# Ledger of designs, part 22: VH-VL binders against Large ribosomal subunit protein bL9 (rplI)

Target 1, 148 residues: Large ribosomal subunit protein bL9 (rplI), of Lachnospira eligens (c4z4q1)
Amino acid sequence: MDVILLEDVKTLGKKGQIVKINDGYARNYVLPKKLGIEATAKNLNDLKLARKREEKEAAEELAAAKELAAKIKECTVTVSMKTGEGGRTFGTVSTKEVAEEAKKQLGLDIDKKKMKLDVPIKALGNYIIQIKLHKDVTAELTVKVVEK
Key: E = the ipSAE of ESMFold2; O = the ipSAE of OpenDDE; V2 = 0.75 times the mean of E and O plus 0.25 times the DockQ between their complexes.

## First folded at step 18 (VH-VL; framework fv_unasnemab)

Design ctl (from y1 with heavy chain W57S, light chain W31S Y50S Y92S; at its last look DockQ between E and O 0.29; V2 from the best seeds 0.00; counts 0 for: pae E 5.5 > 2)
Fold by ESMFold2, look of step 18:
Structure ctl (fold): chain C 148 residues (1-148), chain A 123 residues (1-123), chain B 107 residues (1-107)
Amino acid sequence: as target 1 above (148 residues)
Amino acid sequence: EVQLVESGGGLVQPGRSLRLSCTASGFTFSDHYMDWVRQAPGKGLEWVAEIRDKAKSYTTYYAESVKGRFTISRDDSKSIVYLQMNSLRTEDTALYYCARGSSTSKYRYFDYWGKGTTVTVSS
Amino acid sequence: DIQMTQSPSSVSASVGDRVTITCRASQSISSYLNWYQQKPGKAPKLLIYSASDLQSGVPSRFSGSGSGTDFTLTISSLQPEDFASYFCQQDSERPYTFGGGTKVEME
């Protein structure tokens, strides 16, 4: 039986390859487990269209992430810290607080779990937080920390 | 059994906003794409928006007629999909259905639908 | 966008009749065509996907055929519960588009 693999199968081949396998193996394992489908003309044509669609969707996802990253790079979110005598700050600014202020000030819904901050924000000033928007796209958000 | 229950429809003036909710039960919600489809009175069906699952990074897609005004989102912990509708127009008047997509990326049929919630945009 | 043209827009039929509904796509959609039934005041119900695959729980009197641009839905022997509107829908690319519908009504 000729079978088109729907995913990488270590002993058979990579996704998209047509492999010839024993009919029993195909009917009892490969096809029921949805590791492949029979290489009929209908299935080949349907897969070709599905691949075209997947490529278009991946390109759209990447483009949207790039557009958002460009928008975020132009943005600054302002966060306040409490100060005492001499302008000393207390505590740290969390990614949760940055995400909340980004939503309030900029209308940006950013997942706190996608934010990366190398060191805690403990003082007034400007900081850059990296945000992973896509496996291939990272945005940079400027955070201005001011006195409350 | 699979159930989809829409809510949040109503009568609003043009330019106003509404948020629709769809509560899902009877299936693994987080494994499915979810869509909104609308039907104007006496008219055919129009796809509105889609939100993908976690594996596809919750990617969203919109019909051109609503892009920039509507936002689809989901909360997998509550099994709810939302449609935030801003800057509503009279042309948005319709019965809004929540629809479940297939769990396979090859097909985009809608195998279960809610009863819908009515949105009327009128002066 | 892919336009889906259904015909006829309505058909009058009796219980036991064979009913055929056609759907034409403005470009090839391979087998990415679905059929839905919608009764008054109810949500659509999926009948057939991938042009010819019957959804679970749908009676065998419903069948679909076609590929490319021309598709048909056939009800081999119309039953009283089959008086409804029927819609085709392509899922080959977004926006997913629907045909204008065919109303099957009792003559």
Scores: ipSAE 0.143, ipTM 0.690, lowest interface PAE 5.5, mean pLDDT 88
Fold by OpenDDE, look of step 18:
Structure ctl (fold): chain C 148 residues (1-148), chain A 123 residues (1-123), chain B 107 residues (1-107)
Amino acid sequence: as target 1 above (148 residues)
Amino acid sequence: EVQLVESGGGLVQPGRSLRLSCTASGFTFSDHYMDWVRQAPGKGLEWVAEIRDKAKSYTTYYAESVKGRFTISRDDSKSIVYLQMNSLRTEDTALYYCARGSSTSKYRYFDYWGKGTTVTVSS
Amino acid sequence: DIQMTQSPSSVSASVGDRVTITCRASQSISSYLNWYQQKPGKAPKLLIYSASDLQSGVPSRFSGSGSGTDFTLTISSLQPEDFASYFCQQDSERPYTFGGGTKVEME
């Protein structure tokens, strides 16, 4: 009997896979425990449709992330930093501060946890922060640090 | 207890704008998709718009009937979802429900609804 | 758009009766089907999601079945509080669409 697995089964395979098992094992164990369903034409069609839906959703999410990344790339967030005698800067610009200013200045709600700095921001100047928007999409946000 | 409270409805003339608000409480608002569904007098239910959560980049979707005219948005810090309605038409007349959408499931159901706010567009 | 057709549009029943409502999709929607109850002057209430999963707090007399294009909502033993309108809704694709509704009224 061909069975569509409804969950990961160590001895059989992964969720969504079609596996061939003996009829006895299917009827006495797999099907009653809802570990799988018979691979009827109907069930196979349902599986196909479910996969298509998931693929479409994934594609749309990817597209949205790309669009947002493109938007972010064109933006600059300005952050103020205190300077002392001789132009010495005090402290560091945190991802939290960048996120807050991004919201205030650009109306962007960015998760600070998704931000990555290659180097600590301890001086005035321009920096690029990486923002992971998707597993396959990373945005580049320009941060301009100016004297307060 | 999960609560959704709509506001902002009223009587307006065609071509005018109206902004609806929905205040949510009793759950982690930021983790859920939010939707607007409307029901014209004596008619069935019509999905209007959806806004996804931050993890989904606040992606928005609209019914064809409102595309280009309505904008759904949210403020997670205030637990509010909005529906900006521009260029209103008589056919937009309806009770507008705010609904909490499923966010973690692959299915899109609406498990909680507000009481709705009435929008009447009439000349 | 996916069209959802409910039948019957109305049904008269008595307390204790078995009530069956059908929803048909214009195309296959797999198990992406939800059922709602709406009482007059009230917001819809979710009963069933994913074709057959009972929403928390919903009495066990409610059940959903079906896949593909044909779905059924069953009330095994109608109670006084069950007189209401019922709607199916597909979430297979946008736009999400609802059935025309079925009014369960007292005989």
Scores: ipSAE 0.354, ipTM 0.787, lowest interface PAE 1.7, mean pLDDT 93
ESMFold2 (binder alone), look of step 18: mean pLDDT 93; pTM 0.942

Design k1 (from z3 with light chain D91Y; at its last look DockQ between E and O 0.86; V2 from the best seeds 0.78)
Fold by ESMFold2, look of step 18:
Structure k1 (fold): chain C 148 residues (1-148), chain A 123 residues (1-123), chain B 107 residues (1-107)
Amino acid sequence: as target 1 above (148 residues)
Amino acid sequence: EVQLVESGGGLVQPGRSLRLSCTASGFTFSDHYMDWVRQAPGKGLEWVAEIRDKAKWYTTYYAESVKGRFTISRDDSKSIVYLQMNSLRTEDTALYYCARGSSTSKYRYFDYWGKGTTVTVSS
Amino acid sequence: DIQMTQSPSSVSASVGDRVTITCRASQSISWYLNWYQQKPGKAPKLLIYYASDLQSGVPSRFSGSGSGTDFTLTISSLQPEDFASYFCQQYYEKPWTFGGGTKVEME
């Protein structure tokens, strides 16, 4: 029997490969365990459609991430710092504080674990925080740090 | 256990707006896609809108019949999904169900539904 | 849009009968089909997803089969609580669409 593997099977092959196996082994183990399906023309077409659907979903997720990145690039979140003697700042602005203000000011609900800040924000001014939206998409959010 | 409670339905004139709410409990709301599905009197079911979870950045999808007029949104801190319905038409008259979607795009089923809230659009 | 056609529109049956409901898609949808039960005045209840996978808490007398364009819901031995309407729903591509329903009623 020709069988298309639905997952990696060490003794048979990798997911997606068509393998020729003993009919008894297929009927009593591989098919019931959902490790593969018979490679009929109908099943091959159904798997082809399943792959097309998966690709369409992946493409939609990538497009949505790119669209959000474009929106974020035009946004600015404002965060304040305390200033003291001589106008000097003390402490740092954390990714937690930026995430909180982004949610409050922009309605962006960002997991701070997705945020990257290469250098600590220790002074007033404008900064860029990178946000990983997708394995292939990183957004840039402008952070404006002002006096409290 | 799992519960979805819709509210905000009513009788409105064409061209007006309504906002539906659906309060969720008994599950991790932030992990699920949420959908609105409607059923016009004596008719079948029609999918209206979907909002995905935080991992998918709350991406939204709409049926063509409501695109540009309806907005789905969610507030994960309150476990509420909303449907803002603008420029209502008589053909929007239906019982509106809030439905819990799966936690992945691989499966698009609705495993829990509310009782629905009725929207009537009539002059 | 993918249209879903159910047959029959209604069936009269007795407790203990085997009931078969079919759903036909206007194009091939692989295994991306769900079945729902809906009783009068109530919301739909998911019975079967991915053409044949039984939802948790659904009795084993319900089964689904088929792929591509033709799908079947079978109730092997009808029980009193099974008198209801049944709907299929495809999720191969948006918009997600539903069949027109099949009403299973007492003879």
Scores: ipSAE 0.748, ipTM 0.884, lowest interface PAE 0.7, mean pLDDT 91
Fold by OpenDDE, look of step 18:
Structure k1 (fold): chain C 148 residues (1-148), chain A 123 residues (1-123), chain B 107 residues (1-107)
Amino acid sequence: as target 1 above (148 residues)
Amino acid sequence: EVQLVESGGGLVQPGRSLRLSCTASGFTFSDHYMDWVRQAPGKGLEWVAEIRDKAKWYTTYYAESVKGRFTISRDDSKSIVYLQMNSLRTEDTALYYCARGSSTSKYRYFDYWGKGTTVTVSS
Amino acid sequence: DIQMTQSPSSVSASVGDRVTITCRASQSISWYLNWYQQKPGKAPKLLIYYASDLQSGVPSRFSGSGSGTDFTLTISSLQPEDFASYFCQQYYEKPWTFGGGTKVEME
């Protein structure tokens, strides 16, 4: 019997491969455990459609990430920093603080773990923080650091 | 025990707005997609809206019949999903169910449902 | 949109009977189909997902089969508590759509 593997099976092969196995092994082990399905035209087509569905879902996720990135690029988050005499700044603006302010000011709930700063924010001014939205999409959020 | 409790339903005139709420408990709310499904009197089930989890950036999807009028949102801190319904029409009359979606992308089933809240749009 | 057509719309049966409900999709949806049970005045209950996987807690007398366009829900031996409406639902493509339902009533 020709069987399409639905997952990696160490003794048989990799997911998606068509393997020829004896009918007994197929019917008693592989098929009942859903390790594979019979390589019929119908099953092949169904798998093809399943792949298409996955691709579409992935495309939608990518599109959503891109859209969000575009929106974020147009946004600015303002963060306050304490300053002393002569404009000396105290401390560092953290990604946590930026995330909190992003939520407050923009309604963006961003995981700080997804944020990356190329340089520590230790002075007043404008900075760009990168936000990983997708494996293929990184947003740029402008952070304006002002005097408290 | 998983529980979903809808609220906010009522009688409204066409063109008016209504906001439904669904309070979830008994599970990790933030890990699940949440959906609204409605059922008109004596009719079948109609999917209305879906909101995905934070990991998916709370992406939303709508049935064409409600697109542009309804907004689904969620507050994970409160374990609540909302349905803001604007420009209501008579055909929006239905029992509105809050439903828990699957936590995986592989499946799109609704394994838990609330009791529903009734929305009646009538002049 | 993908249309889901259920048949029959209603069926009269007795306790112990084998009941078969069919659902046809307007296009092939692979295995992306769920079955629900709904009793009067109650919310739907998930029975089967992914065409044939039995939801936890659901009696084994319920089974789902099929792929592509034609699907079947089978109750091997109807019990008194099984008199209800049943709905199929596809999740191959948005919008998610439901069948029109099948009412299983007592003969």
Scores: ipSAE 0.769, ipTM 0.900, lowest interface PAE 0.6, mean pLDDT 95
ESMFold2 (binder alone), look of step 18: mean pLDDT 93; pTM 0.938

Design k2 (from z3 with heavy chain T59I; at its last look DockQ between E and O 0.88; V2 from the best seeds 0.79)
Fold by ESMFold2, look of step 18:
Structure k2 (fold): chain C 148 residues (1-148), chain A 123 residues (1-123), chain B 107 residues (1-107)
Amino acid sequence: as target 1 above (148 residues)
Amino acid sequence: EVQLVESGGGLVQPGRSLRLSCTASGFTFSDHYMDWVRQAPGKGLEWVAEIRDKAKWYITYYAESVKGRFTISRDDSKSIVYLQMNSLRTEDTALYYCARGSSTSKYRYFDYWGKGTTVTVSS
Amino acid sequence: DIQMTQSPSSVSASVGDRVTITCRASQSISWYLNWYQQKPGKAPKLLIYYASDLQSGVPSRFSGSGSGTDFTLTISSLQPEDFASYFCQQDYEKPWTFGGGTKVEME
């Protein structure tokens, strides 16, 4: 019997492979344990449709991430930093502070763990912070650091 | 115990707006996709809108019949899903259910439903 | 949109009967078919997902079968609490669509 595997089976093969196995083994073990299904034309077509559905969902997620990245690229968030006499700055602007201000000012609810800050923000000025939206999409948010 | 409680239904004239709320409890709300499903009197169920979680950046989807008029949103801090319904039409008259989806796009079954809130659009 | 045609619209049955309800999709949807139970005045309850997988807490007398375009919900031995309406729903592609329902009534 030809069987398409629904999961990795060490003695038989990897998920998605079609393997030829003894009919008794298929009927008494592989099929009842839901480790595979018979590789009929109907079952192969149903698996093909399942893959197409997964691809469509992934494509829609990628498109949404790109659209959000384009929106974020046009945004600027303003964050305050303490300064002393002569313009000397104290401390560092954190990703937590940037995320909080982005939500307040822009309505962007950013996961701090997805933010990347290459160099600590220790001075006034404009900075770009990177936000990972998707494995293939990174957004850039402009951060304007001003005096309190 | 999972609970979903809809509110905000009522009688409105065509062209007006109405906002529905769905308060969720008994589960990790931020992990689930949430949907609105409606049922017109004497008719079958019709999916209306879906909002995904924060990890998917709150992406939304709409039935074509409501696209551009309805907006689904959520507030994870309050465990509430909203449906803002603008430019209401008589065909929007229905019982509106809030439904909990799975935490993955692989399956889009609805494993818990509220009792619904009634929206009547009539002149 | 994928249309879901459910039959019969109603069935009269007695406790202990085997009840079969069918659902047909207007195009092939693989195994992406779910079944719900709804009693009057109550919220729907998920019974079966992915054509044949039993939802947690659902009695084993409920079973689902089929793939592609033709699907069946079976109640092997009807119990008094099973008199209700039953709906199928496809989750292959948006918009998610529902069958018209089957009312299971006491004979």
Scores: ipSAE 0.718, ipTM 0.887, lowest interface PAE 0.6, mean pLDDT 91
Fold by OpenDDE, look of step 18:
Structure k2 (fold): chain C 148 residues (1-148), chain A 123 residues (1-123), chain B 107 residues (1-107)
Amino acid sequence: as target 1 above (148 residues)
Amino acid sequence: EVQLVESGGGLVQPGRSLRLSCTASGFTFSDHYMDWVRQAPGKGLEWVAEIRDKAKWYITYYAESVKGRFTISRDDSKSIVYLQMNSLRTEDTALYYCARGSSTSKYRYFDYWGKGTTVTVSS
Amino acid sequence: DIQMTQSPSSVSASVGDRVTITCRASQSISWYLNWYQQKPGKAPKLLIYYASDLQSGVPSRFSGSGSGTDFTLTISSLQPEDFASYFCQQDYEKPWTFGGGTKVEME
């Protein structure tokens, strides 16, 4: 019997492969445990459709991430920093602070773990923080650091 | 125990707005997609809206019948999903269920449902 | 949109009977079909997902089969608590759509 593997099976092969196995092993072990399905035209088509569904979902997620990234690029988050005499700044603006302000100011609930700063924010000015929205999409958020 | 409790239903005139709420408990709310499904009196089930989890940036989807009028949102800190219904029509009359979606992207079934809240739109 | 057609709309049966409900999709949806039970005045309850996977806590007398366009829900031996309406739902493509339902009534 020709069987399409639905998952990696060490003794048979990898997911998606068509393997020829004896009918007894197929019917008593592989098929009942849903390790594979018979390689019929119908099953092949169904698998194709399943793949198509997944691809569509992935595409929608990617599109959404891109859209969000575009919106974020147009946004600016303002963070205040304490300054001393002569404009000396104290401390560093953290990703946590940026995330908090992003939520407050923009309604964006961003996980600080998804934020990356290329340089530490230790001075007043404009900075770009990268936000990983998707494996293939990184947003750029402008952070304006002002005097408290 | 997983619980979903809807509220906010009532009698309203056409063109009016109503906001439904669903309070979730007994599970990690933030890990699940949440949906609204409605059932008109004596009729079948109609999917209304879906909101995905934070990891999916709260992507929302709507049935064509409510698109542009309804807004689904969620507050993970409170474990609540909302349905803002604007420009209500008589055909929006239904029992509105809050439903928990699968935590996996593979399936889109609804494994838990609330008792529903009734929305009646009548002149 | 994918239309889901259930048949029959109603069925009369007795306790112990084998009951079969069919759901047909307007296009092939692979295995992306779910079955729900709804009792009067109650919310739907998930029975089967992904065409044939039994939801946790659901009695083994319930089974689902099929793929593509034709699906079947089977109750091997109808119990008193099984008199209810049953709905299929496709989760292949948005919008998610439901069948019109099948009412299982006591004969």
Scores: ipSAE 0.791, ipTM 0.916, lowest interface PAE 0.5, mean pLDDT 95
ESMFold2 (binder alone), look of step 18: mean pLDDT 93; pTM 0.943

Design k3 (from z3 with heavy chain A55D, light chain D53E; at its last fold request DockQ between E and O 0.91; V2 from the best seeds 0.84)
Fold by ESMFold2, look of step 22:
Structure k3 (fold): chain C 148 residues (1-148), chain A 123 residues (1-123), chain B 107 residues (1-107)
Amino acid sequence: as target 1 above (148 residues)
Amino acid sequence: EVQLVESGGGLVQPGRSLRLSCTASGFTFSDHYMDWVRQAPGKGLEWVAEIRDKDKWYTTYYAESVKGRFTISRDDSKSIVYLQMNSLRTEDTALYYCARGSSTSKYRYFDYWGKGTTVTVSS
Amino acid sequence: DIQMTQSPSSVSASVGDRVTITCRASQSISWYLNWYQQKPGKAPKLLIYYASELQSGVPSRFSGSGSGTDFTLTISSLQPEDFASYFCQQDYEKPWTFGGGTKVEME
């Protein structure tokens, strides 16, 4: 029987390969364990369609991430810092604080783990935080730091 | 026990707005995609809208018949999904179900449904 | 849009009967087909997903088969609680679309 592998199988081959195995092994082990399916023209076409669906979903996720990145680029979140004599600031603004204010002010629900700040926020001014939306998409959020 | 409870249905005139709510309990709401599915009197089921989870940045999708008029949204802190329905038409008359989707795009089945809330659009 | 056609529209059957319901897609959809049960006044219930995968808690008398365009839901021995309507739904491509339903009623 010719079977196409649905996953890597050490003794048989890699996912996607068509391998010839005896019928007993196929019927009693490979097929019931869903390690492969018979490589009929129909099954190959159904697998091709399953792959096309997966690719379409991946493309839609990428497009959605790019659209969100464009929207985030137009946004600014405002965060305050305590100032002392002569306007000198103390401490830093954390990514946690930025994420909290982004949720409050913009409705952006950002996982802190996806945020990256290139320059520590220790003074008033404008900063950019990078947000990883997708493996191929990074957004830029403007953070405006003002005195409290 | 998974529960989905819809509310906010009613009788409204064409051109008006209505907001449906679906309160979820008994599962980790934030892990699931959520959908609205409707059934017009004497007709079959029609998918209306889908909102994905936080991992997918709450991306939304709509049936063509409602695009631009309906907005799906969710509040994970309250475990609620909403359907804002603007510019209602008589053909929007239906029983509206809230449905729980899978947590991935690999499968788009609906494994739990509410009992629905009725929207009637009539002049 | 992918049209889903169910047949028959209704089935008259007795407890213990084997019941088969078919669903045909207007284009090939691989294994991306789900089956639901719905009783009057109640929410739909998922039975089968991905053509043949039994949802947890669903009795083993329910089975699904098929791929491509032709799919079958089988109830191997009908029970009193199985009198209901049954719907297929494709999840290959948006918009997700449903069959018109099959009512299984007591003979």
Scores: ipSAE 0.777, ipTM 0.903, lowest interface PAE 0.5, mean pLDDT 92
Fold by OpenDDE, fold request of step 25:
Order: sequence, then C-alpha cells, then structure tokens
Structure k3 (fold): chain C 148 residues (1-148), chain A 123 residues (1-123), chain B 107 residues (1-107)
Amino acid sequence: as target 1 above (148 residues)
Amino acid sequence: EVQLVESGGGLVQPGRSLRLSCTASGFTFSDHYMDWVRQAPGKGLEWVAEIRDKDKWYTTYYAESVKGRFTISRDDSKSIVYLQMNSLRTEDTALYYCARGSSTSKYRYFDYWGKGTTVTVSS
Amino acid sequence: DIQMTQSPSSVSASVGDRVTITCRASQSISWYLNWYQQKPGKAPKLLIYYASELQSGVPSRFSGSGSGTDFTLTISSLQPEDFASYFCQQDYEKPWTFGGGTKVEME
C-alpha cells in the first residue's frame, strides 16, 4: 500500500513523503494511529486543500499584524520623566512604563516582553521602541519622553 | 466545568441597539477564540462573529449579514465576550449563543455553548 | 460562501437502529467538517470534528466519515437520548456555515 505520511516517522520517512508499506503494517499501525493516509488521488487532493487553508490562515495573520504595525507607527506614547537642575534626568524609562502608557493613551495592551529598546531611554526626547507582532512583523512605536 | 452564560437579550424595535454579554468560567478564557452563533426560530444555525485571542491581537471576523452593524469584543480580565448590535433588523431576531472556539486556527469548531439569550426585533 | 446540504431533513428510527446522516458541501472542504447534536431547548453539542475525530465524552456509537464534499455521521445503535437534531458545519473557510439540520425522531 502506498501511504503518505502525515508526520515524521523515524522508521518510515518524513512528513509528506509517500512510502510503500505492506498492507498489514498500514492497516494495523500506520493508518489507525493517523501517522499516514492511503495515497489516493482523493487523499492527496484533500491534503493539498488542507495546506491551502493553512496558508490562507497564515496569510491573514500576517496581514493583520502588518495592519496593526501600520497603525502603531502612526501613534505616539508620551512618558514623563523627572528632571533636576540643568535638565538632568533621573532614572530610565522602562518597557513596563511604555506598555502601561500605551494602554492608557492608545488602548493598546502590549506585552512588555514583546518590546525591545535599542537604546536605553535616559533622557528627554523621541525614541522608537520595537514591538514584535509577528515572526515577520515588528512595529515601531514612537515614545516621547517629556519632563514631569 | 466549562460554563458560558449569555445575557442582554430582549425585545427592541428596528433600528435600535442592544449589547449582549457572555461570561465564561471553568477554563483559561484568554487562550480561546470566542464566537457568537445565532438561531432564528425554527431555523438553522448561523455564525455571526468571531474574536481571536490576544496573541492574534483580538482579530475579529463577521458574517456579511452583520458587518458594519455588529461589533464583537472581549475582556480577558473579566472573562467576558460582548456583541454590540446596532441598527437592528427584524431578520436579526434569534437566539444568540456564545460559543467557545478552539485555541488555534487549525480547528474552528465550537466545543462549548451557552444556553443563549433571545433577541427579538419587532415593530 | 460554502453551502452545506444535509439529507435527510428528518428520519424516523427506533432504538437500536443504525442511523446515517449525510452532509454535502458545495465545494471541497477537505476534512474540515464538524457535527453537532441539538436537543429541543438546548444548545448544540459538539460530536465530531475534523470529519472523524470523536469529541471527548461522546459515546463511541457516534462516528464521522468522509472528506472533500461528502460526509456522513453514523449512529451505530440509536439510543433513547439520541433523538435530536443534528447539524454539520464546515470550518474550511469563513464564513463558517452550517447545514440545515436533520431531525432524528422516534418511529
């Protein structure tokens, strides 16, 4: 029996590979355990469609991430920092603070773990914080640091 | 035990608004897609709206029949999913179910349903 | 949209009978089909997902088969608690759509 593997099977091959196995082994082990399916034209077509579905879902997720990234890029979060004599700043603006202000000001609930600062924020001014929205999409959020 | 409890249904005139709520318990709410499905009297089931989890940035999807009028949202901190229904029409009359979706896009079944809340739109 | 057509719309059966319900999709949906049971005044209950996967807690007398456009729900031996309506649902692409339902009633 020709069987297409649905997952990697150490003794048989890799996912997607068509293997020829004896009918007994197929019916008693491979097929019941859903390790593979018979390599009929119908099953192959169904697998193709399944892949197509997954690709479509992935594309939609990517598109959603890109759309959100575009929106975030147009946004600015303002964070206040304490200053002393001569404009001296105290402390550092953390990703936690940025996340909190993003939620308050923009309604964006962002996990600080997904945020990355290229440079520590220790002075007043504008900064860009990176937010990982997708494996292939990183948003840029402008952070404006002002005097408290 | 997984529980979904809908509320907010009632009798309204066409053009009016109504807000449905669904309170979830017995599972990690934030990990699941949530959906609204409605059933008109003596009719079949119609998917209405879907909202995905935070990891998917709460992406929403709607049936064409309700696009632009209905809004699905969720509050994970309260384990609640909402359905804001505006510009209601007589054809929106139905029992509205809150349904738990899968935790992944691989399967879009509904494995738990509430008892539903009735929405009647009539002049 | 993908249209789901169920047949028959109703079936009369007796306890112990083998009952078969069919669902046809307007286009091929691979294995992305789910089956639900709904009793009067109750919410639907998931029975089968991905064409043939039995939902946890569902009796083994329920089984699903098929792929592509033609699917079947089978109750091997009908029990008194199985008299209800049954619906198929495709989850291949949005919008998710349901069949018109099949009512299994007592003969």
Scores: ipSAE 0.854, ipTM 0.945, lowest interface PAE 0.4, mean pLDDT 96
ESMFold2, look of step 18: ipSAE 0.765; ipTM 0.895
ESMFold2 (binder alone), look of step 18: mean pLDDT 93; pTM 0.947
OpenDDE, look of step 18: ipSAE 0.806; ipTM 0.924
ESMFold2, look of step 19: ipSAE 0.760; ipTM 0.891
ESMFold2 (binder alone), look of step 19: mean pLDDT 93; pTM 0.947
OpenDDE, look of step 19: ipSAE 0.791; ipTM 0.913
ESMFold2 (binder alone), look of step 22: mean pLDDT 93; pTM 0.947
OpenDDE, look of step 22: ipSAE 0.799; ipTM 0.917
ESMFold2, fold request of step 25: ipSAE 0.764, 0.741, 0.774; ipTM 0.894, 0.888, 0.904
ESMFold2 (binder alone), fold request of step 25: mean pLDDT 93, 93, 93; pTM 0.938, 0.945, 0.945
OpenDDE, fold request of step 25: ipSAE 0.853, 0.853; ipTM 0.945, 0.946

